# VHH binders against c4kar8: the designs that were tried, part 392

Target 1, 263 residues: c4kar8
Amino acid sequence: MAELSTPSPASPAPLDGGRGDELEKFTLRGARQILQLLQDLITHRGLITAHTGGGHSFMTAVLKVDEERGRVVLDPSPDPQANRRALAAPRLTCVTQLDGIRIQFPLVGLGEGQDKGRPALFAPLPAEMLRLQRREFYRLQVPLAHELSCLLKAEDLARKPVEVSARVIDIGAGGVAVVVPTGAAEFVIGGTLPACRLALPDGEPIELDLEVRNLNRQTQRNGTEQLRVGLRFAALPRAADTRIQRYIFKTERALNAKARGGL
Short names: E, the ipSAE of ESMFold2; O, the ipSAE of OpenDDE; V2, 0.75 times the mean of E and O plus 0.25 times the DockQ between their complexes.

## First folded at step 23 (VHH)

Design pg9 (framework vhh_7pa5_2; at its last fold request DockQ between E and O 0.17; V2 from the best seeds 0.00; counts 0 for: placed apart)
Fold by OpenDDE, fold request of step 24:
Structure pg9 (fold): chain B 263 residues (1-263), chain A 125 residues (1-125)
Amino acid sequence: as target 1 above (263 residues)
Amino acid sequence: QVQLVESGGGMVQPGGSLRLSCAASGFTFSSYAMSWVRRAPGKGPEWVSTISGSGGSTSYADSVKGRFTISRDNAKNTLYLQMNSLKPEDTALYYCAKESEYWGTDFYDSPFDYWGQGTQVTVSS
């Protein structure tokens, strides 16, 4: 009778959406730290947005932390449909803020039940929680219409120099995430790509050195494979930093203005 | 430091009225949309109303339309919620919430980045 080794619960997909090592220093994995942070959310009556995927989300809050049972108790949505979505979702991505720090954590294994005779949602304690200070690690999702690109100086599988034009999908003060066709170049985490060129809408491309921080292969619904590459700005001149910050600020403002019209 | 302090809550009978206030500090008040959110026992947070930074645009949850009015005085850095024709189902802790700078981005975001401690509204006979 071969003891079917219960597959170790697959480590939840990283919260970083492929940002990998850059976010590791901001990721809490200690049980005590996680419990404390959840308790802090209770104390401060944290308003949490729980994303269920597909562009759907609902507001919730931590009602209770049950350390003995290793679970977190959340308020259900007043919308039954939102609750159904939540329960059907393989993962909730919970986002909130405390004292100016963005907090993000995944919940998996969501169930419904009663807490003290009231409806509640239950999930195992998160395995990790991200704490991000806005100024340093915010990544702007680049609107498709902006068509930002980065010319990467890389090597192919034969170690021949190649130039790859990659679409920028997000940008922050510390770096960019780009999408490259599979097989276009070989990337090594920790490797440096010198003399790359970031194209912003406001002028000439910025020449900069990039460090590969993460690699994420994504299969699109259409079956096409894309490689997402997280790149850190290795040496960014002050003038370039200013331009990047200005672009981010301007774009964020525009996006927010649009969003306000939709609220 | 951003601070939001709600006041004006209390106990009222059904059909009664209350006016909530939220004193804001630590940010450019007029630059941000402000919202009221309420949380009742056994129910998750519920969006109630939003007002644009200028005050020129307002929105309401269907459950409060026609009964509640959101307003603001930017000179006083104060947000208001006039609540009329109150119902028992309006019983909740009411929060003043600041719109997040990152709201509307294509990443996992939250509409609010700061909120107060809330003011309790109880509607009971």
Scores: ipSAE 0.859, ipTM 0.949, lowest interface PAE 0.5, mean pLDDT 87
Fold by ESMFold2, look of step 23:
Structure pg9 (fold): chain B 263 residues (1-263), chain A 125 residues (1-125)
Amino acid sequence: as target 1 above (263 residues)
Amino acid sequence: QVQLVESGGGMVQPGGSLRLSCAASGFTFSSYAMSWVRRAPGKGPEWVSTISGSGGSTSYADSVKGRFTISRDNAKNTLYLQMNSLKPEDTALYYCAKESEYWGTDFYDSPFDYWGQGTQVTVSS
């Protein structure tokens, strides 16, 4: 990533309804597991990004876990505006990593107070924490020069079969994200698109069954509407998986070599 | 295994200077933006500065602009922060932080995936 600015992420939030079931196997719900993971974040002084909604976030850290009161204690932001947004938000979505493992958890009921005479934020312990290894969340940003596309076998507005060529914007072990013009086809979360064709540069297109996991409608400044479609690989054959992993590996290696040569 | 080790902190008088270093290992250093983040008692983490993987682009928090300079030496896998005209308000534990790998727009942003244990900077007279 070559963008340099203050850490103020403005990326769209995920559509949890499209990924909730897929992620359940990585979700911790045991009280002891949650307490241990929070304690690990304390021990390693984990830097946490707390998302308050509306594209706003701030950095924080877990100061302590009060097991007796069932509460987690967080650093307030140095920015008073961020603290005000956090206290007004119905929930915080906290995201961090620990030794390359992505950790995400919600906090609700955030309040303000003091801990040992220092300002602090308080919330009940989360009821769940998401814990993902790199292989479970990594997505390669597809270089535009590769012109990767996926031919989707979908339905149009009249429920008639249609084939839509969609640009692939990222690809990982478990799926792709694509963009299409709004109205090119209708997609529903949980819907299955059988026999789609993913075009990789290194051979013939791969025939894949895809499941729609999330949708994001985006309006650009010029009024143009696009639909971002998150697609999970359903029943991925081993040969197709191997070709996808090979593409990711070769592309990442080529991008790393180019970055060194561009110093 | 990714490791980041900060050094160069210490006590200085107001108006003084320090140069922080961060030794990186376990990843392709030049492929990632790197940041300095600081934590003062009672204030929580505060972003200080970021430098692109190539070193061609830099950015700074308003509170340090003109006084701090971030740089990197990709041949030595080392990140630096030159801190001049130090103020008591700069007293903090300073962390070196690595830009996260891309994980698509389906996940909430987490700009850092690794950081060091930090090096203490204390500005007092």
Scores: ipSAE 0.619, ipTM 0.873, lowest interface PAE 1.5, mean pLDDT 85
ESMFold2 (binder alone), look of step 23: mean pLDDT 81; pTM 0.805
OpenDDE, look of step 23: ipSAE 0.762; ipTM 0.923
ESMFold2, fold request of step 24: ipSAE 0.476, 0.550, 0.584; ipTM 0.817, 0.840, 0.850
ESMFold2 (binder alone), fold request of step 24: mean pLDDT 82, 81, 81; pTM 0.811, 0.805, 0.810
OpenDDE, fold request of step 24: ipSAE 0.842, 0.832; ipTM 0.946, 0.954

